# VHH binders against FYVE, RhoGEF and PH domain-containing protein tag-77 (tag-77), part 1

Scores and structures below are computed, not measured.

Target 1, 198 residues: FYVE, RhoGEF and PH domain-containing protein tag-77 (tag-77), of Caenorhabditis elegans (x5lx76r375to572)
Amino acid sequence: KLHYAAVEFLKVQNNYVQYLKEMAVLYPEYMERFGKRVGRDLLASHNGHENVVLQIKKIMVQILPIHEMLLKEIDKVCSNWDSRYPNMSKTIGTFADFLKCCQPFLDNKADFLNKLLQLRNEDKEFDEATYMFETEVFKRGKKGAVIQQLDQVHQNFMRYKLLMLRYSEYLIDDCDEKEKAQEAIQKLENVTQAVNQK
Structure headers, positions and changes below count from the first letter of each chain, unless a header shows other numbers; Kabat numbers aren't used for antibody chains.
ipSAE, averaged over its two directions, is called F for ESMFold2-Fast, E for ESMFold2 and O for OpenDDE. V2 adds 0.75 times the mean of E and O to 0.25 times the DockQ between the complexes of E and O.
[cut] stands for letters that were removed.
The coordinates of atoms that the task and the answers printed are left out; those that the model quotes come from them. Centres of patches stay.

## First folded at step 4 (VHH)

Design k03 (from c10 with S53E; framework vhh_7zox_3)
Fold by ESMFold2-Fast, scan of step 4:
Structure k03 (fold): chain B 198 residues (1-198), chain A 119 residues (1-119)
Amino acid sequence: as target 1 above (198 residues)
Amino acid sequence: DVQLVESGGGLVQPGGSLRLSCVASGFTFSDYAMGWVRQAPGKGLEWVSDIYEGGSTGYADSVKGRFAISRDNAKNTLYLQMNRLKPEDTAVYYCATGWYPLEDTFDYAGQGTQVTVSS
């Protein structure tokens, strides 16, 4: 069970890194290529303002490397796993403060959502291109809905604490790792409060 | 088993026309984006044209205004109408589906049909 809880971190982190790559690289590249295909720049600035897809990209390219590093460290824990000496808490605790990298996205999420909805309603070619991107991603067995995927940043941020709570439940009472797990959970809680304050 | 079978290639003089066809089977044709890619002698693959399930079309700059892609979902058939052909259009033309934006690749391609434009 404990090992399963540790492996769940790896699964969640792999899925999240894939999502970040979709928003940082695949979606903007798809829109650029679709625009070239129809002879129009779908990512052009409008009324002097940068296109929302490119605004999202700028933030996602800052978030992605941190989560790729975390994925690598979680993978090391899982590949060298020994249930007699569980050790996930140090990895999660070490990265807890760095998870604040999602703050700029969360601060702008409502604006990004509104701008994407507006573009999809007003620009039929932009809407069609986004729908085609979503369809291609979905057919490859990945999550493709761009607007629904905006929730993944907040949802993934919340998942770390829930994963640590489940992991902690499978640890024996009064072991060193359970104390470290409680410290990691507290660090995640502190980061959550810092990110959500206004 | 997915199958894509191309036909309609041949030898044509510069300025001539050819119509390529591709009959698809083994998948729900109407649910997939379809395209044409070509490979000239000694060169890599070049995307020529695509058509999405909604009917929107795209063309490489080298063929815009000369080629027209279309599909007949009732017949599971993809077409490429090629007009004002040039020697530089000489290539093996492949019918393809499942274009992936980052890799510029296709999930499935047919065996190809040879188009030779020569005087």
Scores: ipSAE 0.006, ipTM 0.271, lowest interface PAE 10.0, mean pLDDT 82

Design k05 (from c10 with G55D; framework vhh_7zox_3)
Fold by ESMFold2-Fast, scan of step 4:
Structure k05 (fold): chain B 198 residues (1-198), chain A 119 residues (1-119)
Amino acid sequence: as target 1 above (198 residues)
Amino acid sequence: DVQLVESGGGLVQPGGSLRLSCVASGFTFSDYAMGWVRQAPGKGLEWVSDIYSGDSTGYADSVKGRFAISRDNAKNTLYLQMNRLKPEDTAVYYCATGWYPLEDTFDYAGQGTQVTVSS
């Protein structure tokens, strides 16, 4: 039970890191390469402003390293798992404050969504390239829609508290790890309130 | 089981033309991006052209305006029309499916067909 709860963190974090790589690296690179094929820079400035794909990339490259580090630490916990000495709470608690790194993305999410929709409506080649990128991601067994994937930042942020609550329920009362789990949950709640309050 | 079978290669003089064909089996051909890659003697793989399921095409700068890629989904066949051939086009040409631009890779490639451009 407890071990399965711990493994769920690894699965969730692995999926999120892959999503961040798609937005930080793969999508911009795909648009650049597609632009070369059609003889046009699809990432050129739009309406005098930096292209939204590059705006999203700038934020995602700041978020990605934090989550890669968290993934590595969660993987260590799972690879060395011993249900007699559960130890996920310290890892999650340590990274709780760093989850605020998503704040710039959340602050700009509505603007990014609107700019992506506008670009797709005004630029047929940009729209085709984005659709083809989504199709390639989908064929690899992932969610294909770039616009729908923008919700992953908010959804993932909320998932950590739910995962910790489930993990804590499988711990025996009055053990050291349960106290650490409660501390980690409180830290996640504080970060969530700070981000949502704005 | 996925199978790609190329044909149409041969010896031609500079300025000549060849049409390569690739017959695919073992997958839903119409759902996949298809491409041609080549390998010249002593060199690495070079992407030549691709065609997506929606028929959008791309070409390497070295072949643009001279080569034309097409597909016949009813026959599970990919084509490469090569015009105004140059000695530097001499290579083994491979049919490939599942091209991923970000990785410069293909899921499957055929055995290849030799194209030699020489006087």
Scores: ipSAE 0.012, ipTM 0.281, lowest interface PAE 9.1, mean pLDDT 82

Design k06 (from c10 with S56D; framework vhh_7zox_3)
Fold by ESMFold2-Fast, scan of step 4:
Structure k06 (fold): chain B 198 residues (1-198), chain A 119 residues (1-119)
Amino acid sequence: as target 1 above (198 residues)
Amino acid sequence: DVQLVESGGGLVQPGGSLRLSCVASGFTFSDYAMGWVRQAPGKGLEWVSDIYSGGDTGYADSVKGRFAISRDNAKNTLYLQMNRLKPEDTAVYYCATGWYPLEDTFDYAGQGTQVTVSS
């Protein structure tokens, strides 16, 4: 069971990295390509304000490398797994502080949501391009709903604590790893509270 | 089991025309974006054209105005009409589903059809 708990981290992190790539890279590029096709820049600034897709991209390109590094480290733990010497806690604990990199996104999430809804309502070509992007992502077996997926940043943050709590429950009482798990859980709790206050 | 079968390639003189066809099976063709990608001798893959499930089309700058992509959903067939062919259009042409611009990959691609433009 302990091994399955460790593997859940890999599954969750892989899914989240794919989501970040969609928002940082695939969605902006799809909109640029669609715009060229219809002879209009769908990501153009309006009244001197940067397009919301590019505002989101700017933040996501900073978040993505942190999570790619975390994915690599989680994969190492799982690939070298030995239930006699569980070692997920050091990886999660080490990266806990870096998870604050999502703060700029969370601070602006409501504004991003409102601007995306406004653009989709007012610009029919933007709306159609976004729908087509979502459809292509969905056909590949992934959840591509741009607006609905904005909650993934906050939800993913909450998943780490839940995964660590489950992992800790499967550890033998008073073992070295259980102490490290409790420390990692406390670190995640402190970071989550700091982020959620905004 | 997804199958894509290309045809219509051949040897043609510069300035000539060819029409490529791709017959799809194993999936609901009308629901998928389709495209053409080519690989010239000693070169990497180059995106040529695509047509989305909604009918919107795109073309590489190198072929715009000369090539026309179309689809016949009743026949599960994708077409590429190639006009005013140039020696630099010589390549193996692949039919593909599900192209993303930042991934040099497709959900599935066929075996390809050879196009040679030479005197």
Scores: ipSAE 0.000, ipTM 0.141, lowest interface PAE 13.5, mean pLDDT 81

Design k07 (from c10 with G58Y; framework vhh_7zox_3)
Fold by ESMFold2-Fast, scan of step 4:
Structure k07 (fold): chain B 198 residues (1-198), chain A 119 residues (1-119)
Amino acid sequence: as target 1 above (198 residues)
Amino acid sequence: DVQLVESGGGLVQPGGSLRLSCVASGFTFSDYAMGWVRQAPGKGLEWVSDIYSGGSTYYADSVKGRFAISRDNAKNTLYLQMNRLKPEDTAVYYCATGWYPLEDTFDYAGQGTQVTVSS
C-alpha cells in the first residue's frame, strides 16, 4: 500500500509535466500551423498587447523545468524504493518552496481566461485552431477544453498535499519518515496559503 | 477500436472526377475535425484539405477551386469531391483527423486509397 502511495506521486507528476508541455509547446504550434494555413499570424500582438497564448507560454516555460526536475527526483525515489526505509518526504519537502513558481500564472489566471474567451468569440480562425489543439489533447486521454485546462495549475497544488496526507497515513506512527512527512505537509500548507492569500 | 475505411480511388484520365469516401467508427465523429492527406510516388505527405466540427473548410493552394471536402455526421462519413484532376494529383489519399504536427496522431489515418491520373 505504501509503495502504491509513492508510485501515485510519479503518475501525478508525469501527467502534470505533460500538461505543461501541451500549454508551452503544443498549443503555440497549433496556432502557428493553422495561421500558416489561413495566411495569418494567429499569435500576433493586437493594439500593442502580446497574444494571450504567448503570455501563457512565457509563464509555462518558467514552471516546466522545476516540475521536470521534481519528476526526475520522484522517479529516482520510486526506482530505488524500499518500504523499510521510505523516503518520499525529503523530495517533496525540498521542492515545496519552488512550487511558488506558479504564482505569476495564478495572479493572471482570470485575465488569461477572459482574454481567451474574448479572442475565441471574436476570431473564428483562432477558435478553430484552439479546437484542433483540444481535439489532440482529448485523444491523449484528457478533457481537452482549454478553459478547464487552466484550472490544472491550481489543482496540482492541492494534489501534493493530498498525496502526502495519504502517504503519511500508511507510515507507522513511530518512524522517522512520519515526522518528515508532517514537516513536508506543513511546508505545502504554507505555500498553498501564501499563494491563495495574494 | 477507432477505424477509418476509405473508398472511391481508381484510374481516371486528366480532367476527370472522383469522389473519395471515408467511413469512421469507434469515436464520436461529429466532435472531430477531419481531413485528407496524400502521398505522391517518391514524395512525402502533403496536406490536402480539412473540415472542422463547426463546418469550416480549408484547402491546399494546389487543389483550391478543384476539390471540395464535406461530411455527413449522421452517416459518420467524410467525402472529398475531386474535379479537373491532373497527373500531379496521382497519390495515395489518406483519411485522417486533420493535419497535426505530432507523428502519433496518424494512428487515426485509414489504409489509404490509390488515385492515378494518367492518359
Scores: ipSAE 0.000, ipTM 0.181, lowest interface PAE 13.3, mean pLDDT 80

Design k08 (from c10 with D50V G58Y; framework vhh_7zox_3)
Fold by ESMFold2-Fast, scan of step 4:
Structure k08 (fold): chain B 198 residues (1-198), chain A 119 residues (1-119)
Amino acid sequence: as target 1 above (198 residues)
Amino acid sequence: DVQLVESGGGLVQPGGSLRLSCVASGFTFSDYAMGWVRQAPGKGLEWVSVIYSGGSTYYADSVKGRFAISRDNAKNTLYLQMNRLKPEDTAVYYCATGWYPLEDTFDYAGQGTQVTVSS
């Protein structure tokens, strides 16, 4: 069971990196290509304000590399797994502080949601293009509208502590790894408290 | 007139490596997603990997960590580096393209190249 708890980190992190790529690259790229087909720039600035899709992209491209690095480190732990010497805690603990990279997104989430809803209401072609993108994402086996996907940033951030708590449950009492797991959980709790203050 | 020409298939021992290539013509290569789909004997089409025009890559769980997809837009060429090959990887591999495909929803595919993993 301990090995399956460790593998859960890999599954969660891989899914989150895929989501970040969708928001940082695929959604803007889809909107640009749809715009070319209909002869209009769907990502154009309005009243001097940058398009919300591009605002989201700018933040996501900063978050993505950190999570790609975390994914590689989790993959190394899982690929070299030996239940006699469990070692997930060091990786999660090391990355705990870097998870604060999502703060700019969380600070602006409500504004981004409102701007997306407004733009979809005002621009029929933008709404159609977004719906078509959502349909393509759904075909990949993920249920989610662009608006619902924005919740993934907060949901993923909260999942690390839950994953660590479950991982810790399967460790032998008084082993070195269990102590390291408690340290990682504490670091995640501190980061969560800092982020949730806003 | 979309044309996709695969090469690099062959016979290889389990644990070995092969590199597949696909030369594309008849469309603006850099504007389209490219991918690989395979068909094992007696089975249906299985999506293997996709690379979008911006460089984002995705892999089927069965090949993740073993295969690497890449593209050279200057040469209109798609690649698939296949490492740690298993007998289960034996299939005809097809190069495919689409404007915005997800997994196996590609619009066009080539004639395929045979990969056989056997001792």
Scores: ipSAE 0.000, ipTM 0.135, lowest interface PAE 15.7, mean pLDDT 81

Design k09 (from c10 with Y52W; framework vhh_7zox_3)
Fold by ESMFold2-Fast, scan of step 4:
Structure k09 (fold): chain B 198 residues (1-198), chain A 119 residues (1-119)
Amino acid sequence: as target 1 above (198 residues)
Amino acid sequence: DVQLVESGGGLVQPGGSLRLSCVASGFTFSDYAMGWVRQAPGKGLEWVSDIWSGGSTGYADSVKGRFAISRDNAKNTLYLQMNRLKPEDTAVYYCATGWYPLEDTFDYAGQGTQVTVSS
């Protein structure tokens, strides 16, 4: 039903905000605490370049506030839901352009993946600390390795269009909301094309 | 069913040594960080030491240079070698796993083993 389609947005967005907090806050803090225990800064610069965990953090802290705002607005829609007057489309449409905030991460994803893999191979303590973070934090949330979880940024971005398509399917023809849903879907499609282009 | 069973505590004189053991069951021991936490009379829990799956170790400043943590993955056993014991080391020592950095808590702890350092 329509209401369940709307609530699915809330679930997806809440899960993604938790993921962003894990990458932006929890992972760096975990590495810093582990470093203190072994008497070494695991997040130190390499060859004058900033540590990849901190590079990822720098981008994630820019993405997080946008998704926290989107979560708040989706929550308002769901908390005040009335299927006679559906209103999710305006919220998703308004935020569609802001979803481009993931572009810097996507542009650097392959580089981040390669740097993480190299650092884990070359630094045993960094590898062990990351494995412990995966075990204590990610596995509890039913997530896999950090390197696999880097795909979540792109996967989450792709989910909005699928959620809007399902939502639109349950709307009656010739209502204002269905027209707004089609506009939001078109905006998401345009943003997806822009993100997938060089 | 996760179980952690500590042993090796006892009464020892200042400057003495004790070796604590913890036998783990019900999970893949080699995949998890293991640690020791203690509670002295009238005080809260204090993290003492931990050892990660790959063998990296950490120690509280109060025990660094005196205690050594180790593990035997073939025996699912965690050890704490305690040297140059002081009266302030008197506490119940708990084996623990599943450390949470933001909560400073552990998923599982055993029943504990009493260490008393006194003449």
Scores: ipSAE 0.006, ipTM 0.260, lowest interface PAE 10.8, mean pLDDT 84

Design k10 (from c10 with A33V; framework vhh_7zox_3)
Fold by ESMFold2-Fast, scan of step 4:
Structure k10 (fold): chain B 198 residues (1-198), chain A 119 residues (1-119)
Amino acid sequence: as target 1 above (198 residues)
Amino acid sequence: DVQLVESGGGLVQPGGSLRLSCVASGFTFSDYVMGWVRQAPGKGLEWVSDIYSGGSTGYADSVKGRFAISRDNAKNTLYLQMNRLKPEDTAVYYCATGWYPLEDTFDYAGQGTQVTVSS
């Protein structure tokens, strides 16, 4: 069970990295390509303001490398797993502070959501391009809806703490790793409270 | 099985019109990009037009302003209205479907329908 709890971190982190790649790379590229086909730049600035897809991209390209590094470290823990010497807590604890890299996104999340919804309502070609992107993502077995996916950043914060709590439950009460797990959980809680966005 | 059945081709004089139809079955038609690709005698495949699930259309420069693509999701049918036809429009026209825009690739194509514009 303990090993399975550790492997859940790998699964969650891999899914989140794929989501970040979708928002940082695939969605903007899809919109650019769709725009070329319809003879219009769907990502053009409007009234002097940068397109919301590009605003989201700018933040996601800063977040992605941090999470790719975390994925690599979690993979190392799982690949060298030995239940006699569990060691997930050090990896999660070390990266907890770096998870604040998503603060700029969370600070602007409500604005991004409102702008994206407005753009989809006002620009039918943008809406169709987004819908087509979502259907392609969904058929590849991933979360499709861009609006719902904006919640993934906040959801991911909550998932790390829940995963650590579950991991901790499978540890023997009188072991060093359980104490380190409690420290990592506290760090995650502090980061979660610090970002304070809905 | 995916089936795409084209109809409406024929012989027409320059300046004339034809309407192609494609009846699709075996997949969720409304979820897919649908379009038309053609092959002129002695030439390779050329993308002509496509239409996304939501209705947005794309056209090759050679047909823009003359051809109009449309779809009826309730009837699983794709159409191509061809106006002001030119001898260079002579080709076998294939109904095609794909996940990505058809300019790059398509997953399935029909048997084709011959369009001949006699000069």
Scores: ipSAE 0.000, ipTM 0.150, lowest interface PAE 12.4, mean pLDDT 80

Design k11 (from c10 with A33D; framework vhh_7zox_3)
Fold by ESMFold2-Fast, scan of step 4:
Structure k11 (fold): chain B 198 residues (1-198), chain A 119 residues (1-119)
Amino acid sequence: as target 1 above (198 residues)
Amino acid sequence: DVQLVESGGGLVQPGGSLRLSCVASGFTFSDYDMGWVRQAPGKGLEWVSDIYSGGSTGYADSVKGRFAISRDNAKNTLYLQMNRLKPEDTAVYYCATGWYPLEDTFDYAGQGTQVTVSS
């Protein structure tokens, strides 16, 4: 059970890193290629304002390295797992404060959502390109529509706390790891409250 | 059994031309978007060009105006005409469908054909 709880962190983190790469690299690149085919830059600035896809890309590129590092550390914990000496809490606790790196995205999420919806409604080529991108990525697995995926950043924050709570439940009372798990949960709660209040 | 078989690579001098071909089998070629990607020595995969099932084409800025992608749906064949080749074009060229830069992978890809541009 405990080992299964630890492995869930790896699955969640791998899925999230794949999502970040999709938004940072694949979606902008697909829109650029589609634009070249139709003879129009679908990512062009409008009235001096940068295209929302590129605005999202700039933020995702900053978030991605932190989550790639976290994925590497979670993978080390899982690949060297010994249920006699559980050790996930230190990794999660160490990265808890760095999860604030998504704050710029969350501050702008409503604006990004509104701009994407407006672009899809007003620019039929942009809408078609986005739809084709979504069908392409769906063919590869658990990737949702671009608009729905904007919720993943906030949802991922909530997942860490839930995963730590489940992990902690399977630990022996009064062990060192359970104390570290409670500390990590408290750090995650502090970060999540700060993010949700702003 | 899905297969993509590239040919037409070789050694050419700067300023020269080569035409790559890719013969597809095992799927309905006319229904798929097809492309060319390349990998230079010591570098990652780079998208070169693609062509949609509807005939629309796209090109990387590094090859635009020099390369031309085309397809013959009756022959299940994809082509890349490469003109005014530069040493920087030296790479293994892969015929592919469903290219995913995040994974450096494809739904289907060929074995590749080596293009070397050197004097």
Scores: ipSAE 0.000, ipTM 0.276, lowest interface PAE 11.0, mean pLDDT 82

Design k12 (from c10 with A33Y; framework vhh_7zox_3)
Fold by ESMFold2-Fast, scan of step 4:
Structure k12 (fold): chain B 198 residues (1-198), chain A 119 residues (1-119)
Amino acid sequence: as target 1 above (198 residues)
Amino acid sequence: DVQLVESGGGLVQPGGSLRLSCVASGFTFSDYYMGWVRQAPGKGLEWVSDIYSGGSTGYADSVKGRFAISRDNAKNTLYLQMNRLKPEDTAVYYCATGWYPLEDTFDYAGQGTQVTVSS
């Protein structure tokens, strides 16, 4: 069970890195290509304001490398796994503070949501392109709705905490790793509270 | 804060029925995929059922034809109707939400509600 709990971190982190790549690279690129097909720049500034897709991209590009590093470290733990000497807590604890890198996105999430909804309502070609992108994402076995996906950044904080709680429950009481797991959980909780304050 | 509060568990005879409820708060319930997972004493987590934001449902082979998942977006509530209960359905049932219907993993989970099927 313990080994399975450790492997779930790898699966979850890999899925999140793919999501960040979708928002940082694939969605903007898809909208650019769709615009070329319809003879219009769907990512052009509107009323003197930068397009919301590009605003999201700029923030996601900053977040992605940190989560790619975390994925690499989780992979090392899983690749060298020995249930007699569990060691996931150090990796999660070390990266807990770096998870604050999503703060700029969370600070602007409501504004991004409103701008996306407005743009989809007012620009039928933008709406169609976004729907087609969502369909392509869904074909890959991912949740496709861009608006719903904006919650993935916040969900990811709770995901780490839940995974650590399950991991900790499978550890023998009074072992060193269980104490380290509790410390990592506390760090995640502190970061989550700090990030959720507006 | 995100909260999921389960209720409706209890003791029931084999062949009986129970309806579990999960009241969600702290997030836009209608936008999230939701599910039920369970854990029997001394066993791992088992995915039971899920429902996507659009209404599509899935079920584990062990419960197909007996259980029905549903949601009421106006009440922020997820339901699991359990019929023809068997002793092997005895477990703590957790309400969960996440990105995918993955067994043994979820983004948010409640405290669970105990279901015991015995005579």
Scores: ipSAE 0.000, ipTM 0.099, lowest interface PAE 16.4, mean pLDDT 80

Design k13 (from c10 with T28R; framework vhh_7zox_3)
Fold by ESMFold2-Fast, scan of step 4:
Structure k13 (fold): chain B 198 residues (1-198), chain A 119 residues (1-119)
Amino acid sequence: as target 1 above (198 residues)
Amino acid sequence: DVQLVESGGGLVQPGGSLRLSCVASGFRFSDYAMGWVRQAPGKGLEWVSDIYSGGSTGYADSVKGRFAISRDNAKNTLYLQMNRLKPEDTAVYYCATGWYPLEDTFDYAGQGTQVTVSS
C-alpha cells in the first residue's frame, strides 16, 4: 500500500542515519577508548598518512547533517500522512541534489577499503579492536562488519530511486503527486548518473 | 540479579604473588567484557585490567608485565594473576563487567577483595 511505501522511506533513512553515526562517531570513539586501554593510539598516522578511520570520519561528518535533515522531513511526511493527499515526492525531490554530498566518499571508497584491509592485516591490535566493535554492534541487531558496511553509502544512494519507483506505482495516474514523483525520480537519476561518471 | 563475588586477596610480602578470582552470575558471562579496578586507601577508583568478550586484554601502565588477566567462560570466572607485588598495589580490588565500546565505565562491581602488600 501507498502508506507502507511512504513508511519504508522512514525505515531506510533511519537505518542509514544510524550507520552514518556509527562511522562518524561510534567507530572512531571505540578505537580511541580501546587504544587508551592498551596504551597505544590505534588511530595514529602511518608513514605520514592520516589513519583511514579518521579519513572516513571527516567525510561522514559532512554527510550526516544532510541525512539527519532528510530524516526529520520524511518523519514529518509520515507523521502527518493522509493517503488522500500523498506528499513524499516534494521532500525527496528537494533533497535529491543534496545527496551529492556523498561524492567525496564514493570517489575514495576503493582507496578507503584497501587502506582499512591493509591496516587490519598489518596491525593486530587494530584488527582485534575493529572485530570487538563489530561484535558489539552485531549483538545490538545491526550489521557489524565495517568493511561490508562501506558499500552502504552507494547502496543507500541507489535505494532512494527504488523506493520512489515503488511509491509512484501505488499512485493514481492522473494525480499531481504522480507527476511530482516522476520529477523526483528524474532528479535522483540525474544525481546517480553524475556521481557514477567520476 | 547480577552478582560478582571476588576472592583471593590477603596479606603478602613485597615481591610476592596473589591470584584473584571473580565468580559471576545472573548474566551471560561470555558476552560481556570483564575487568578489575582497585581503590587504594583514601584514593579514587583506578582501572587495572580488562578482558573483552573476544579475548583481547588491556593493562594499566603501573601493572603491565606483572599482572595477567584471564577468563574461564565455562566456569563464569574471571582471574587476575598478580606477580612481583609492590606496596603501591595495596588496595581493595573489585571485579566489574560492562558492554564495550560505547561506555568506559564498568557496571555491577562486586563487594571487593582486600590486597595488602607490606613488609
Scores: ipSAE 0.000, ipTM 0.151, lowest interface PAE 12.9, mean pLDDT 81

Design k15 (from c10 with L102F; framework vhh_7zox_3)
Fold by ESMFold2-Fast, scan of step 4:
Parts: C-alpha cells; structure tokens; sequence
Structure k15 (fold): chain B 198 residues (1-198), chain A 119 residues (1-119)
C-alpha cells in the first residue's frame, strides 16, 4: 500500500512533465507548422509585443528541466523501492524550493489566459489551429485543452502535498521517514504560501 | 470504421480541368482537417492541399493559384478543383484526414484516384 502511494508520485510527475512538454514544445511547434501550411505566421509579434504562445513557451522551458530532474529522482526511488526503508520524502523535500520556478508563470497566468482568449476570439486561423492541436493531443490519449490546462501549474502544488500526506499516513509512527515526510509537507506548504502572496 | 472514397480522376489534356471528390464516413467530418496528398509514378507522397475545420486552407507551392480545395459538411464531402493541369500533376490523388505534423503522418487515407495529364 505504501509502495502504491510512492508509485502515485511517478504517475503524477510523468503526467505533469508531459503537460509541460505540450506547452513548451508541442503547442508552439504545432502553431508554427499550421501557420506554414496556411501561409501565415500565427506566432508573429504584434506592435513589438511577443505572441502569448511564445511568452508561455519562454517560461515553460525554464520549468520543464526541473520537473524532468524530479521525475528522474522519483523514478529512482520507485525502481529501488523497499517498503522496509521508505525514502520518497528526501526527494520531494529537496525539490520543494525549486518548485518556485513556476512563479513567473503564476504571476502572469491571468494575463496569459486573457491574451489567449482574446487571440482565439479575434484570429480565426489561430483559434482553428489551437482547436486542431487540442484534437490531435486528445486523440493520442492526452488532455489537449490549452486554456483549461493553464491551471495545471498551480494544481501541481496541491498534488504534491496531497500525495505526501497520503504517503505519510501509511508510514509507521515511530520511523525517521515520517518525520522527514512532515518536513517535506511543511516545505511544500511554505512554497505554496510564498507563491500565493505574489 | 473510417472510410474515404475518392472519385473524379481521369485522363485530361494539359491546360484542362478536373474536380476530385472524397466522400467520408465513420467520423464527425466537420470536426476534422481534410487534405489531398498525391503520388506521382516512381516518386514519394507529396502534400497538395489542406482544409481545416474552420475553413482555413493551405496549398503546396506547386499547385497554388491553380487548385482550390473546398468542403461540404452537409454531404461529408471534400473537393479539389484542379485547373490549368500540367503533365507534372500526373499522380494518384489520395484523400486524407488526421494530420499529425510532428510525425508528418495522416491517420486515414482513401484508396486514391488516378489523374493523368497527357496529350
């Protein structure tokens, strides 16, 4: 059961890394390729302002490597798992502070949402390309709803804390790992509060 | 069960015109991008034209200004109007859907219709 809780981290982290790749790589590339086919640059700057898709990409390419590293470390914990010596807490605790890398995205999330909605409303080719991207991602068993998925960055904080709480509940009360789990939970809470204050 | 059935090919002289049709079934036609791809004798597949769910169109440089893609969502039918045909347009023309640009693939294609431009 404890092992199952540990494996849940791997599933959550893998899904989140795939989402970050969609926003950092796949969505911008799709828009560029669609634009080439219809003879128009859908990602062009307007009045000296960078396209919102590229603004989001710039931030996501900074977030993605940190979460790829976390995924690798979670995978190591799961691949070498021994329920007699549980060790997920150190990995989560070590990465808790680095989760602040999402702050630039969260600071601009409302602006990004508004710009994406406006661009989709005013540019029919951009809207059509985004819909086609969402459809292709959905057909391949993934969530492709670009605007709806902007919440994933914030939701991911809540997932780590909930996963750690569940993991901690399956630990024996007197073990060192339970104390480390509580420390990791506190670090996650501190990061969440710091992010939400800005 | 996705089916794409092409028709309208044939023999035509240089400078002539043909209209290809593709009847689609087994999916919600109006929600999908549709396209035409061709294969000339002894060559690989060449993208010709796409039309997207919202009506945006794209054309290969080789056919731009001569070909026009259109769709009739009520009839689940895709069209390619080919004008000012050249011998170089001789190919089997395939109707396709489900374009995935990262792999440059189509999920579905029909059996094709032969277009021959010759005197």
Amino acid sequence: as target 1 above (198 residues)
Amino acid sequence: DVQLVESGGGLVQPGGSLRLSCVASGFTFSDYAMGWVRQAPGKGLEWVSDIYSGGSTGYADSVKGRFAISRDNAKNTLYLQMNRLKPEDTAVYYCATGWYPFEDTFDYAGQGTQVTVSS
Scores: ipSAE 0.042, ipTM 0.502, lowest interface PAE 6.7, mean pLDDT 84

